# VHH binders against Uncharacterized protein F14F9.5: the designs that were tried, part 4

Target 1, 296 residues: Uncharacterized protein F14F9.5, of Caenorhabditis elegans (q9guc9)
Amino acid sequence: TSYSTSNGIRLMTFNIWNSGANVENGQQKIAKHILMVNPDVVALQEVYANVTRNLTLMLGHPWVAVERNHEYPDTAILTRHVLIPNTNLSTSGAVGVKIMLRTGFMIHFWSLHLDYTSYGPYAANNKLVDKLDQIMAGENVGRGPQIYEILNLPMMKKWMEKVEDVPIFIAGDFNGPSHLDWTEQTKKIHGDWVIRWPATKELEEREFSDTFREIYPNVVSDPGITWSTVNKFNPEWNYTIPEPQDRIDFLFYKGPVVPYQILTYSGCEKPQRIPFHSKNDYPSDHFAVFADYTFI

## First folded at step 1 (VHH)

Design h14 (framework vhh_8pnl_2)
Fold by ESMFold2-Fast, scan of step 1:
Structure h14 (fold): chain B 296 residues (1-296), chain A 123 residues (1-123)
Amino acid sequence: as target 1 above (296 residues)
Amino acid sequence: QGQLVESGGGLVQPGGSLRLSCADAGFTVSSNYMAWYRQAPGKERELVARIYSGGSTNYADFVKGRFTISRDNAKSTLYLQMNSLKPEDTAMYYCATDTYEYFGDSYETTDYWGQGTRVTVSA
């Protein structure tokens, strides 16, 4: 039964905007919105030291966390299920772990935050570059290599060998759009560019599915924008030039699951744009994304 | 460094062709991120072409339509087919890769470069 709660899992990815620092009572609001969405597992990005400890205290039992192994974690995973000891993995942009669900099913789960420098959509939409290779050079600074690092980690290769039994999820802020979103159909709103963004294309070539685009295949009617809730105009130009709006937060999966629902989330009130954001109920400049899957 | 061996460079006339090879003496080409760079006299090293782990390729604008990067996984060899060569293509050409290794409780990344092969395009 595809809609059975005993056979279902809700996954969320949530960039928490400088660990809630830009919004009044930000960490409390982060915890509040996680509880309102009611996920099983959360990929977090922009995680500062001690933030996951504070969040798990606010979320209460049985919530636990694992952070990327670094003095500045940046990425973390929260879950109300069991983190399997000694299965955590860290790369330059990501943390991964094996989780045992209350149902007895196991998953392998990655939270990632790819390099934010040389942001391609900004260069393309504002026509700061006239050659595709200049944009691709930016992808090759961190984002492309960071996906390669995850996929070629020896333990990840072992997880891939078991993927027909234990699904793998890769969730997070890619700091770049999907190759599925910058097409001939959307060219006019993307500075006349059609770009096959390498991070998402590499995942497709390794047979990961983009949950949002699988459920909503029409990019024009269902763009699924996640950047940004508050950054609508470029502050460098006195807020007179529009900020590029893109889907850059993704939920990818591979293995014996079927997605049946996906939503972008920013709470119940429309967030006020920068610079009027300090009292927003929703504490992030990204939409969160959550999806429901059933095991097959 | 020291595990990648470039070959195939030489002197060629404008409009000619060369095929560069990079022998991978310790790596699995199919699993590694690989690239060709070049450095002209008195200039900085610049990217020419890349091939990603999934097989997708990317080219510098100044070589698009003229150069083709490819790999033969069975031979552990990376190639750069260079057609319609121009005097401005004169440079030392380098093969490069980044490898990832997991050591139980940690991972390490290592940057490897070849020694280069010289390409001269002149009459």
Scores: ipSAE 0.000, ipTM 0.115, lowest interface PAE 20.6, mean pLDDT 81

Design h15 (framework vhh_7sr4_2)
Fold by ESMFold2-Fast, scan of step 1:
Structure h15 (fold): chain B 296 residues (1-296), chain A 124 residues (1-124)
Amino acid sequence: as target 1 above (296 residues)
Amino acid sequence: EVKLVESGGGLVQPGGSLRLSCAASGFTFSSYAMGWYRQTPGKQRDLVADIYSGGSTKYGDSVKGRFTISRDNTKNTVYLQMNSLKPEDTAVYYCAAEIEYSWGESTYTEYDYWGQGTQVTVSS
């Protein structure tokens, strides 16, 4: 309940749904909700060219941005603190950078958006496949390799060597659930599947902590759903079957910080579902997630 | 305790000159690369100039030929001489100390220390 302003930091991850194109005044609404949450650093997904320029102008001083090095950035980081020059890293699904906070503390921060094709929960929850390897095919081709790519960058390996002094955060839209959420306790609502989803499992093997599940360890009472605010039926089957509702937007950390609060966020007004979404105050089809940490 | 203290900022007319100084303490100054960076609202912090421990220098494209970085290891100070100042040079200027290292087949630089910044305003 108490926020540490001198030794604390608020981090947010926010998929901005085609850069706000799906709701009226979407970019203005994105900036509005960032200001309402009041984070120190924001991981953005679904970012198109010039969007971070528009957002930083709307947010005002001292907000700055870095985008993934690509003609269509997709991922970006916004911060009210200092982006350290020559520390920008880009992979097929992510952008990372070193940030110096106004307190003098340093962090390494990743914004990611993993591959959205071959979404595993579609097959698993509706029992469209009968073998685990069929569900895992999309993970092995897209999402798993993208996590591996981040972890095996030479500079990221160097950040990992210094993690006891400078924390690393990995935040974003994983386009897949957590292995911590598809367990024996939850298999009845997941098509009778227990699945050790590889992207989150790989981060666990590298000793990253899942902030939401650390603070809320009971998956049944605290599912923490982030997909979706507006999509209640599966678009790939012409909206004829239910859309799986999962936690797919995560804040991971490693290093000398302690989380003390985490929330999912969709503003103060309940978003209207597709196709009635165009006038929604909250501009995304994902819940945002934000968390508060104290440095130790 | 490590400290980087910038000085020399202020208001100057277009075409004028300023000299920024950064006094460093609490680390082995001669072993570090030293740099000047600047930031305007809504933009990334950009490289103005770097000077490495061996004396080699690097400049941002917009300042090359107008600005000169130098260092004095006996005084633990890095300087930025800014000539022919333009309104576009208006920014907060930051001093930085960075360590250069090699890991595997790659060479990297990481910033260990930053100053609090000094305002430079070029206006008539």
Scores: ipSAE 0.000, ipTM 0.187, lowest interface PAE 19.6, mean pLDDT 83

Design h16 (framework vhh_7sr4_2)
Fold by ESMFold2-Fast, scan of step 1:
Formats: C-alpha cells, sequence, structure tokens
Structure h16 (fold): chain B 296 residues (1-296), chain A 126 residues (1-126)
C-alpha cells in the first residue's frame, strides 16, 4: 500500500504575489499551501524582507531559507534539507544554493524572478507590435541578460562542470513564455505569432530540460498555464482586452534525475478573480508548479 | 566510494570536553581539506573549523580558543577537540571533505564541501 521513498525529491516554484499582501491572512495561507503540497525545496518569488523568517516559523522545524542578497530579496529558497554554507549566489534576478538532501544526495538549486517590464505576450497577443524585433528588444533588456548572467557566473560554470554528478535545477517566474509553447500549433491564440522566446531557448541550448513540456509534450492539449489565477482582463484597458494567459513559471533541470510527475496547483477552491480576490483561500495570482524526480 | 564516519559525540555538562573523530575512506585523504560544521534546528550549517592538506587551520569566531582541529594522514582521520563546552555548542556536528579552488588564476579562492558525514549529536546540559 504505502511506501516510503529514499531517492525521490519534490520541487515547487511559487510566486507569492507581493508576499501574500493581496489576500487576507496571506502569509499563513502561503505556509498552509506549501505544507499541503509537501515539497522538499521551494523556489519563491515576490519575497519581501523578513517574509522567509515568518514562513519558516509557520512551517516549523526543519525548514530553513536563503534569500537573494538584496534589500528587496524578491527571490528565495525554502527547504526541509541542508543549505550548504558559503554556496549561496545572487544575481539581479535570482538566488542559487547547494542543498544536501537527508538521503546524502546533493543538488544545485536556483530560484529566479525575471524582469517583468516590456511583457512580450501582452504586445504580441493583442497585436500591439507588428515586427518580431520589437518583441526581441524587450527580451534583450532584462529577461535574456538575466538568464545569461546566471549561466555565466563563475560558480555556475563550476556547477555545470559537475552536473553529471550533481543535478542543477532552475525554477521560477520567467515573466515570459516558453519557445516550446508559441509554435505553429498555438499560433491562432497568440496573435498569429510563432516566437522562439530567448530565456527558455537559451536554457534548452545549454541542455536544460523543461520538466512540464517533457512530461506533457502536446502544447494544445496540455498548455500548463501558470499566469494568472485571478487576472483575466487587462486593467490598463479598463478590463476590455483579455490578459494573455501563459505558462511562465517553469522547473528546468540538468543532470542525473528523471521527472515522473508535474502539476500546476491553486489549492482546492477556485480563486475568485480581481477585484473579488481578497478572501481567496489560495493566496497567489500565479499557479504554483511542483514536480517529482528520482535520482539515477 | 567516499565514506566519512563520525564518532565521539554525546552528552556532557557545561565546562566539559569531548573529542570528535572522523574516519575517511574512498579518496586520497592527504590531498584534501577537511572540515567540521555544526547545525542547530532551524538554522544553516556553520563552519566550526577546517584544516588544509598542509595542516593550516581556520576557526569560527564562536569556538576560537576553545576548539582545536587536527588531522592524522597516516590514519585518514580528522579530529575536533572541544574544550570549555557551553549549552550554545549543542548541535549535530558534521565532518566534511572540502575542495579549494579558484575559477580564474589570481582571483578569489573558494572552498566547497562536496561530501558530508551522517553527523554526531553533541548535547551540553546539566
Amino acid sequence: as target 1 above (296 residues)
Amino acid sequence: EVKLVESGGGLVQPGGSLRLSCAASGFTFSDYYMGWYRQTPGKQRDLVADITSGGSTKYGDSVKGRFTISRDNTKNTVYLQMNSLKPEDTAVYYCAKTEEYTLYPGTEWYTESDYWGQGTQVTVSS
């Protein structure tokens, strides 16, 4: 019937929407949903200073945290396992750290939150631009350079050299879709665009695997939308233009692991959309994403 | 297969002493830095002490003057002598195999612990 696992791991990415400020009892609800999912490691985005301290107190022993080294951390990592001293790394959009699992297996783990300005799907899906170079210019200001920064950190290059022994995970809110999702098959719902989004394409070229798309290769039947649970219409246009709904929260991996399950998560109650969201049980405007892996 | 086996932990009264040992196998012990780290519930692992292949030592501020790290390369063992123990020293103590490297010649040196022992409990109470 029930069997314990000693070589499996559950990873979660969770944008916590202004640290829970948009929903009544938001931080308690964040902690509650983390416990319901029961992950080993959590990538958090939209983290304000001291929020992880409050969350780890609510989650209880043995939960610990590391935040991006900045007065506004924005990204953080929570884990039930061991954060290895002197391995934390910070970039403009991410925090990374080495984690030792209680099984003795080690992983390198990144939580990222890429630049939210010049949001490409908004411009493309609503046909606000007519040239691909206009969309790419937006990608080349923040999101592309932020991925490049992570991949070209000297310590990250060292982690990449050891990747066949110690897997690397990159999890978070990319503020942009996957090049795997804006294809000929989905062109009709994306303003007639096929776009090879640079952030996810760069990770593919470095041989990272997109966990969701690996398990669910059909974009049409399994879109895997992660934004948004509550924002269905564009407020800049008095809610008259639909807000693009995209998969922008990803779990990428490289190294000796095999994923066997991935889910988008928004609790057991359907969130009420803006402006009726304040009493939602699920405290975020993003779906969380969690995945299960085994070591090989 | 790399193995690190800690021993010597236990219960002592404040002001007491303990000697931890870590027996290493599966690698060329004399070529590597060795370290001792400790962890209390809810907190990150802290460096207690490390020792280079040549015998140079480094200590965490809270233990300097009270603890001594040493190694015996003929026995593939690293030791931590703990004197004047305080309740605040209560923790699980871990032995670690440590690698020192630089990413570019002439730049900052980094240390990274790539294998850990299972840990040994030290409890300081009356």
Scores: ipSAE 0.000, ipTM 0.182, lowest interface PAE 21.1, mean pLDDT 83

Design h17 (framework vhh_podentamig1)
Fold by ESMFold2-Fast, scan of step 1:
Structure h17 (fold): chain B 296 residues (1-296), chain A 127 residues (1-127)
Amino acid sequence: as target 1 above (296 residues)
Amino acid sequence: EVQLVESGGGLVQPGRSLTLSCAASGFTFSSYAYGWYRQAPGKQRELVAAIYGGSTLYADSVKGRFTISRDNAKNSIYLQMNSLRPEDTALYYCARSETIYSTYGEGDYTIDTFDYWGQGTQVTVSS
């Protein structure tokens, strides 16, 4: 049998901003930053056709990929480990798969990209709506149903039955904040709103843990913003509305692992804001997020 | 049980065309990538064409002459081979993969990246 000296894993989620199209040499830069972070598994969002093929070529052996089953994949998973046949799952916003690590440990891993329309924080934070029902209507049409779709897949229910042996990770761009971040303590910076954002709340109800908030429980001192590296304000001449800054890229887990570190990532240079972003070394408008776990 | 069955091989003269078919059963056809490989006696098995959704890949030796296609309604993949040459003589296999991207480069594919293979169909190009 094969053995490994490592009993830990590094997981990353990375929205790659139109597959790197918004910066010079974007796909090469995406591959470069993945290699610099050195993760075991990567959840990718904003993936166009053939992009994972190009990325795996740039990353080299043994990197492999699985894409959401669609002509426009949008979500994909990259790993330097083994993708298990007949475990690929696709929903409207996500791709999931079973991975065997070189150590012999198994994980179930989801990459998701939830609906981007009717972005709640913009309306709430700038007080563009005056009733919670208006914000929740947007959540109930796209993002909430997409989480429900993942959790209610028959095969996902089978993964949940085995979760005490094989951990499940759900990683990606939720296009919405956490219910753990819009609390009584933070309402002053969120237009006086306390909001139980449904996607993250549903994961909590199903006993998934939010890795960032578990390691950094103080939302005031450690907000963990992931949106945005480059979109800081509206440049319109008639209006200067600041872009809401929120944590919308998450790493959730359930099962026999313990997280011991998590970081937001945007490379070694501060990205220049829109419209001066084209030469940025870091190719995304999202921070990437990566975390380290040990198996128990 | 997963099954891939190739058909359409045979003896054909140089310059002619041949269409290979691969019928799949025992799994959800639309969830996978597919490839056509060939192996001549004494040579390594080589990828000639692959398809995932609407995206296709071809080896340089067949690019412009061969076309891979899929029919999800019929659970089948096809290889249309035009302008056949004696050098195209080989046993042709269809293969299923969870990921088309389990390879080291464009046209640099190994059989070890695919999770199931058919029995193969012989194509002989001879005058």
Scores: ipSAE 0.000, ipTM 0.103, lowest interface PAE 20.6, mean pLDDT 80

Design h18 (framework vhh_podentamig1)
Fold by ESMFold2-Fast, scan of step 1:
Structure h18 (fold): chain B 296 residues (1-296), chain A 127 residues (1-127)
Amino acid sequence: as target 1 above (296 residues)
Amino acid sequence: EVQLVESGGGLVQPGRSLTLSCAASGFTFSNYWYGWYRQAPGKQRELVAAISSGSTLYADSVKGRFTISRDNAKNSIYLQMNSLRPEDTALYYCAKDYTTEIKYWGDTRYTETTDYWGQGTQVTVSS
């Protein structure tokens, strides 16, 4: 056969919206949708204490988890494979770990959730600021520094030294768009702004690839929106200002893998918008994103 | 200097058995994880099996066929390979891959992993 399926992996990133608290049976629904997607590794965001323990019990053997080492974990990684003992890393916005796949291949994997304050698209799309420096000041408060924290961690530098043999994935909710998405081609829908968003730009400069934009290079035809499934209008202005819709959940990779498929995911039923969301089958206000890779 | 030296490779027929050995030197042998990795031409190195003082790990492709063991008195790790298949043909490497130390950088907890590789031993499964 000319095809090799034995060396493939599926990775997923999934912001679980206050650990499923916003919908009826939310944690059961989170587990259900993870099983429906059937990933090898999942980056989770908005994870509260004890949630991964409950999720791994619902998912069953062989699922295991690691949480960011903090009183409020926020980020976690789930996998049906093996977490290598004592390789857990934690930063202010992320958790990373070395995983041995059942094929024997190894990966380094990060789940991140960057700072949510001073959300740039809201200010830019509604023309609430006049200068690019005002938007960049917001990025320099948390999101930019959190990416630098991950990349400058001593252990991460060791993973980078081995990247030609062991690929590195950075997956999660960046709480900001990609510099690849706010271009001259899209400025008319972004309040006439072209913005080189720092978090994604820094990953590009370190030679990480944006899986979605690599497979779908046209931002106009394939925007890949991940936020939001339920927030369509900002309630603070009596629902008169549209909530910005952006791709803010990413799968980045570096090393000897080739992506061949990526999708945004919200289950089989269209989520009902706020305030009618409580019985939604899909339990998140973010689309999940999953991608398939082949090892080289 | 940490040194890992593999031996025991060779040509073997399908369905037969082969035992690989890895001799370690340059450090205290106990309290570390050791792994066997393999690499076929044009493919990435993949972890086959790993062992610590109290635990073992196996890739699904070899589980039930391969057994990893250690001899602390001889500073050696072994890989017993049973029911060999043509797909097991590869260069096999011994590595000290799971040596970690829990450290703190301010309030950030992290682990530091030291990776050491041997030169490899060729296993060819062919009739």
Scores: ipSAE 0.000, ipTM 0.212, lowest interface PAE 18.9, mean pLDDT 80

Design h2 (framework vhh_8pnl_2)
Fold by ESMFold2-Fast, scan of step 1:
Structure h2 (fold): chain B 296 residues (1-296), chain A 125 residues (1-125)
Amino acid sequence: as target 1 above (296 residues)
Amino acid sequence: QGQLVESGGGLVQPGGSLRLSCADAGFTVSSNYMAWYRQAPGKERELVARIYSGGSTNYADFVKGRFTISRDNAKSTLYLQMNSLKPEDTAMYYCAATEYRTFYGSTYTKTFDYWGQGTRVTVSA
């Protein structure tokens, strides 16, 4: 498998778990793992004020950043390419920008972190709700509206009009699974639920492709779990109940690119579970996800 | 978001006592468990004591029997009662809060850690 190309791009999404605060030397470890993956563009989540300044300093020239326009950004984009001035966009859960690659190709790129409250898999797997409407009510608190906010932004509509020339990527922590993952095939491990999760379903309706599921269509053999590296058992009920493990970090694309590789990433060592995580080399409770695309 | 604020540090003679406090100064969310860490000059930050939701506690071996962690949940204030202090207890002491959020009547198991700026404890003759 090819890990580099001059007419390709490597994209990464990386929830950095309270900006690295949960492990010793966390920000240095975040920078280290970004450099080990060697991406062109990184979607970051759980970014607190001044963290991207520290990270770009540690990553070195030519790395630059854009943050969501908020006192606590939460989402940010890092790239070793050119951020096009006056193209950054902010919504309640996301930051987007136009990037010019050194190759001269252009992309539109979103980093998102959807609402974390009313986590549907926890309620479904623990049978805390008995009607689908209760799960959907939770999706409508933040996650659903936040996807609609991105897709209905006037500038995003203009990006969509040009998508056959300039691809659009939407990357980040959706705080919810894919409708492609909670199917009849996986019902037995999901509290007997089949759920068509609305955030990912909406992207499919707008003809975005889920890179991981496109390359790995079998959800049973290739679940692609991204949460969690460290939260394996629920501390409620004295750690006797397994914590739902799901793929909730996605790389979506639309436009003239072809993905040829995607991996979940947690470094070279298995992270130690909570509460023994403080010396973990890999600084996050999420797997990072990175993918390689070729322009067509 | 809010900030954890430590207080109660100071200079004390060997064998003396201090009580450290950690206040939840403006947090909008509750902590599931809280802990005291310390960092001596030239050393890594290490766990001293932890208190979980409901009041169960854990202690590092080097403080067991001398230190007591407690929490006033109504005031969102964490305490560390330090007795029989030794010169080797000299360190900057940090408060940390780890949060599990609730939804649908359940606990959201994703954790968020918050740290204070520290309070200095010096044990010297």
Scores: ipSAE 0.000, ipTM 0.165, lowest interface PAE 14.0, mean pLDDT 82

Design h3 (framework vhh_7sr4_2)
Fold by ESMFold2-Fast, scan of step 1:
Parts: structure tokens; C-alpha cells; sequence
Structure h3 (fold): chain B 296 residues (1-296), chain A 124 residues (1-124)
């Protein structure tokens, strides 16, 4: 675990699939799998109002939470460390906060869930569009602007000024692949498309590192698929068209940390696919992703 | 890892009987539909029989009344009882896991995982 060293931290991102509503005892199972992974900080997506209160009670002391400031939070952060008062930030797709670790180290942490409409991989892989501009129109309306919104917040700009002292993490469900994953090497499985997906590309241009691709640079041998554990065919076309499988859940970082391990996670039992999913031990249609970092 | 292991194939005379078994592991067997398919050289695999998690069954037209599919959830096994065998039943028989897909008020069944197959030969 990250607790085995004074300079270590374990971060997790976990889309909890309608707050666990799709499986029996879903919230209890969410809490169970968080405890099995044993992270320091968790980015949650698909969070209903007050779900973090239930999860915090199940996780026990000292776990605390912050939700995006909205009637439907959607995104939340759980941690066993200290949430610094008056540092929480909310955007249309994300919640961010400053955390003081037990060690005294500080981090800035974002949980995000980007727009789910006009899912690009579905259109591209199923050849529903014939021009790149049609795919990019969807990205430029929802997901790209939401990344820009985070990066352009006045307080986030303040965090960026201090990034060499206090690292920034951006974790969550991007609802789109990485520009690092849809390359010339992988175009045969992506409907012959090479697409530089704008959300991840924008983070790269701001010098954030994609933890998974840094540790596993070969996209062919290590695809790192995070969606989906249970969806194999698209329901819009009578379940006849395969559902694209992509890495859409990411851990990005910038600042004085070094990642040394990253895993995709779905528990110890293979999830049953839809419609046989109700008794799944692992409660999500996304793999969780967790990574270990050391401070430098 | 999902594994399906067929057994019970062999050589039998016309009019004879065989019982095929498929032992399943690596998944929650009781939650899956299971099927038997057969393939002759140079042809695509044909549906022989399906059994759903609730116990309902479906048969290919050529085997109705002669073959019976059943399952034992305590043993993670699906069976195919083949009676009144004909030379035309000669094929490699495959066990498969099945997923039920929904479309409006309709559903459709597709195969997920396949066993390695077992040879059935009906000849004198």
C-alpha cells in the first residue's frame, strides 16, 4: 500500500454506475471495493445527492467527502485525509479541493465527469460519420469546453502557479478516449480513424501527464480499457453493433510526484454482462483505476 | 477465466443415443443462458439447443423431439441428450455461453464463449 512509505499516496478514480443502483447492495459493494483497494483519495462519478454520506459512514472514520455544488452532484471526492476549508471548487463537470495528507504534504485534486452526449468512439467505430469534423463537433460543444472551464478558473490558475510545490491531480471519467490511444498503430480497431481527442490533448498541452500511458507507453500491448465491464453491444441498433471498448477513465498529474504503479480494477470476480448484472460483486460498468505516486 | 469442457462424444450406430456434457467454470453459471451448436466440415455452426437461466428451452428444427437440453446449476454443467441419432447428426458439437439482448419488446440471444468441441459420428 501507499501507507508503507512516508512519501507515498494512492489515488483512485471510480465511476459508480448510477450510485450503485444497477446491482444488488450496490452502495455496500462500492464501499467494499474502495476498502479493498485502500486508496488515500477517491474521485467518484455518477454520484446521487447524499450518496457520499452513506459511503462515508460505511467506510468509517476518518473518511470525509466533498460533492460538486449542485442539486445533482454527479462528481465527488472521498479521502481519509483532511479537506482544507474554503478550497472546494465546482464547474459544470467537476469538483476540486485542496487536501492535507497525514504526512503534512498538500495536493490539489479534481474529480470530473465530462459530457456523455455525442460519444465519439461509437460514431467512429460504427462508421456513422464519414468526416472527422462531424466527430469533433461533439467534442467542441461538451467535453473540450469542460476541460477549458477547469483550467481557466481563477483559483485553478492560482493552483497552477504553485504546482512545483503542490501537485495537481485531475481524475475521472472523460467520456472520450485519449489522443494517445487512437493512433496510426490502433486505427484498424477504430474504424480506420486516427483522432487526437481534444480533452486529453488539452491537458497534455498544459503539461499534465497521463499516468497510465507514462507507465505503459505501448497502446497495442497495454490498451488499459476502462469502459465497459458489462456493455458489449449498443442498444440503439438492436444490440447488433459492438460497443467500442476504450480507456476513458484517467489519472492525470502535474508537479513534484512520480507514479510507480497503476492498475485497472474490477474486483476478483468477473462481472456478468447486461442483462445478467444484478448480482455482480463489482458494482460498476466502468473499471476503477488506481495509481501509486511518491513525492519528490 | 471462462472455460467450457465438452465430453460424451463418440461413434454410435444410426438409431442410437449419446449424452453430451459441458462442464463450465470461471463465471456465475446459474446467471447465464447456455447452448449447444454443431458444425460439419465446410459449413457454419448451427444452433442445436438453448437453455435459459430460468429453464426455458429452444431447439433447432432438425432436432426437435429427438434431443433434450438440460442443466444442473449445482454442478455447473449443461447436458444434451441425443436420441434416435441419424447420419446427418454427424458433427463437432460445441457448448457455448449465451447473452440475452433486448430490443423493445423483443429479445435475441447471442454466443459469448465457446468450448473446444466434441466429435459425434453416426455410422454403421
Amino acid sequence: as target 1 above (296 residues)
Amino acid sequence: EVKLVESGGGLVQPGGSLRLSCAASGFTFSSYAMGWYRQTPGKQRDLVADIYSGGSTKYGDSVKGRFTISRDNTKNTVYLQMNSLKPEDTAVYYCATKTVRYWGDSYYVETDYWGQGTQVTVSS
Scores: ipSAE 0.000, ipTM 0.079, lowest interface PAE 21.6, mean pLDDT 82

Design h4 (framework vhh_7sr4_2)
Fold by ESMFold2-Fast, scan of step 1:
Structure h4 (fold): chain B 296 residues (1-296), chain A 124 residues (1-124)
Amino acid sequence: as target 1 above (296 residues)
Amino acid sequence: EVKLVESGGGLVQPGGSLRLSCAASGFTFSDYYMGWYRQTPGKQRDLVADITSGGSTKYGDSVKGRFTISRDNTKNTVYLQMNSLKPEDTAVYYCAKSREYYLGSGTYSEFDYWGQGTQVTVSS
């Protein structure tokens, strides 16, 4: 196994849980774990203004960053390669940019963090609602429109025209499961629901591939859970009702690359659960996800 | 822009009934969860009842079987019917609008707008 090759790239998505504020020395720990994974490009979520400035200082030369153009960025991209000037794009839930790797290969890369309100898995798994429309309400006002916004941005349409030459990656926290994960085979652990979650389904219809599910097609043996490392029970009910555990952090790709490895990551030490999390070595309530791709 | 106006509070004898109303404006009422919270002096605000956009309801343990939350999307109003009132129900009652969360997924901190409150006093 290798972290990257001259004909390949390692991509990572990492929700940094309130910019590291929930653990002691959180930003230093974020930088440490990025260096341990050794990615080429990182999609970050839950980014406060100017946090990437601190992170790039800790990561050292040649790391650079771009934040979503907003007073509260929320999403950002880190890379040890070259950000192409005047190619950064911002939407309500995402930042995208063109990157030139040291090999000379180009990629288009998105970091996203979709709307967290109306979290459907909690309602569905605990049978708190009896109508599919109640679950879909959050998808139709936040998460779905945010995917549509990315895909219909004029510059993104130009990137899509070139996708057979320059691959596009969409990485981040979708705040919803995959339609590939809530199937007939898994309905018993999902409150007897089979749900075709619209954000991931829209990407599939636009011919993006879900890297994890492509490499691990069996949802039962390889669920790939990314939420949560520390939140195992719902605090609403004094921690007596299980918090739904789902794969909600994804790496999607389209274009001339082939994935050959993907992993969920939470460091070398098992994180302590809430409320004992403050000294955790791994600073997030999400697993990070990283994948290796070869250019074709 | 968002405005919640409570009414219907007052003084009532133990065993009596009151109906609270909350008139909402400035948002698409039918898309939001609505709730009723109450607060007594020296205590934190606690959830009395909430109702989803689809009409599913949830109640605090102390009020189950006695209180009923309902909504009228035509009038942009949420109601709390309070029956068999007890002295311990004495509190300021607040109408609240959610940040579009599903029932049971949030705490009072997930409600982003609150009304002015209406006093309910159950005495004697």
Scores: ipSAE 0.000, ipTM 0.104, lowest interface PAE 17.8, mean pLDDT 81

Design h5 (framework vhh_podentamig1)
Fold by ESMFold2-Fast, scan of step 1:
Structure h5 (fold): chain B 296 residues (1-296), chain A 122 residues (1-122)
Amino acid sequence: as target 1 above (296 residues)
Amino acid sequence: EVQLVESGGGLVQPGRSLTLSCAASGFTFSSYAYGWYRQAPGKQRELVAAIYGGSTLYADSVKGRFTISRDNAKNSIYLQMNSLRPEDTALYYCARTEIHYSGWTYTETDYWGQGTQVTVSS
């Protein structure tokens, strides 16, 4: 099993920051960085209508796309492989589809973007709340229900019944940290909080594996921060207080695959922070995340 | 030197069959994926069929009519083409394929054979 094998697959998740609107030539730069990473399948977030059409034209044949079925898609999936007709699924925060790889292997793939309101790390890290229940209120009315919606969709239950043969991937921007990252070992940098964040915990309870934390189990030495490349100070108080930096973009899997590599990605040049970001080569305020898997 | 050599092309009438063969040398054959591509006049080179281990993939236009197979002992892959149609007329290429990227374009392929012409006409 070598690092680069023909029986592997590369998956990427990439929040594209208002469809590239915040950076000069943003959509061209999004396409450029997708090609540089060279993934098989990409989960996209912050997708405006017609953006995937523009991106697939820039990426060239055979790239194809599916968007969440909504006036504002927000989530989309790009792939070099075959989207299986009539397998598209949409929820309030996600799009899912069955993909047939050129190898003949099948996967089920979700791109998600969970509710961004009531961001828990702001309250916790800046000591704006004194009770865990105040933080959990945001999770239990926004992000938690959106994960529940995906997992309890009738067709998703059918995919779960076949997961021992066809792997399922859930990739995207969770707008919340992992319960694996806010532990006793890290509470000192998290306002003295230990929080079992419910969205990632629910996936763990359904036996999905967190690819990054599986490969890098030490949260202290390998935090894997994905928020943010350019937002380093909170806009509240005129950028005088630190913006919470967290791993909020995840690649989860279940089924007959083994991950062997994962990286956070922001291109080859260090992005300039806000407000000096407009000419950045890397067009997002999130790190992208990509991982390599071998089929078993 | 990596080498792929195609054979078996020719002129055939509609409805008949041909088997194309590709002999590979210069590398460990069994460790790689292989594809058959074709290019008709005025069109882009396109994937027809691919094989990796026991898994196969076919273009919609040939599914049910063409069969790809491999013989690791002979370092060869084959394309059995049944029920040939005039629109199957093309130069057919054997290729060692980078599966991660795509099978629809020739730019995703490590190495190409020189091609073998298949002409289907009455």
Scores: ipSAE 0.000, ipTM 0.104, lowest interface PAE 21.6, mean pLDDT 81

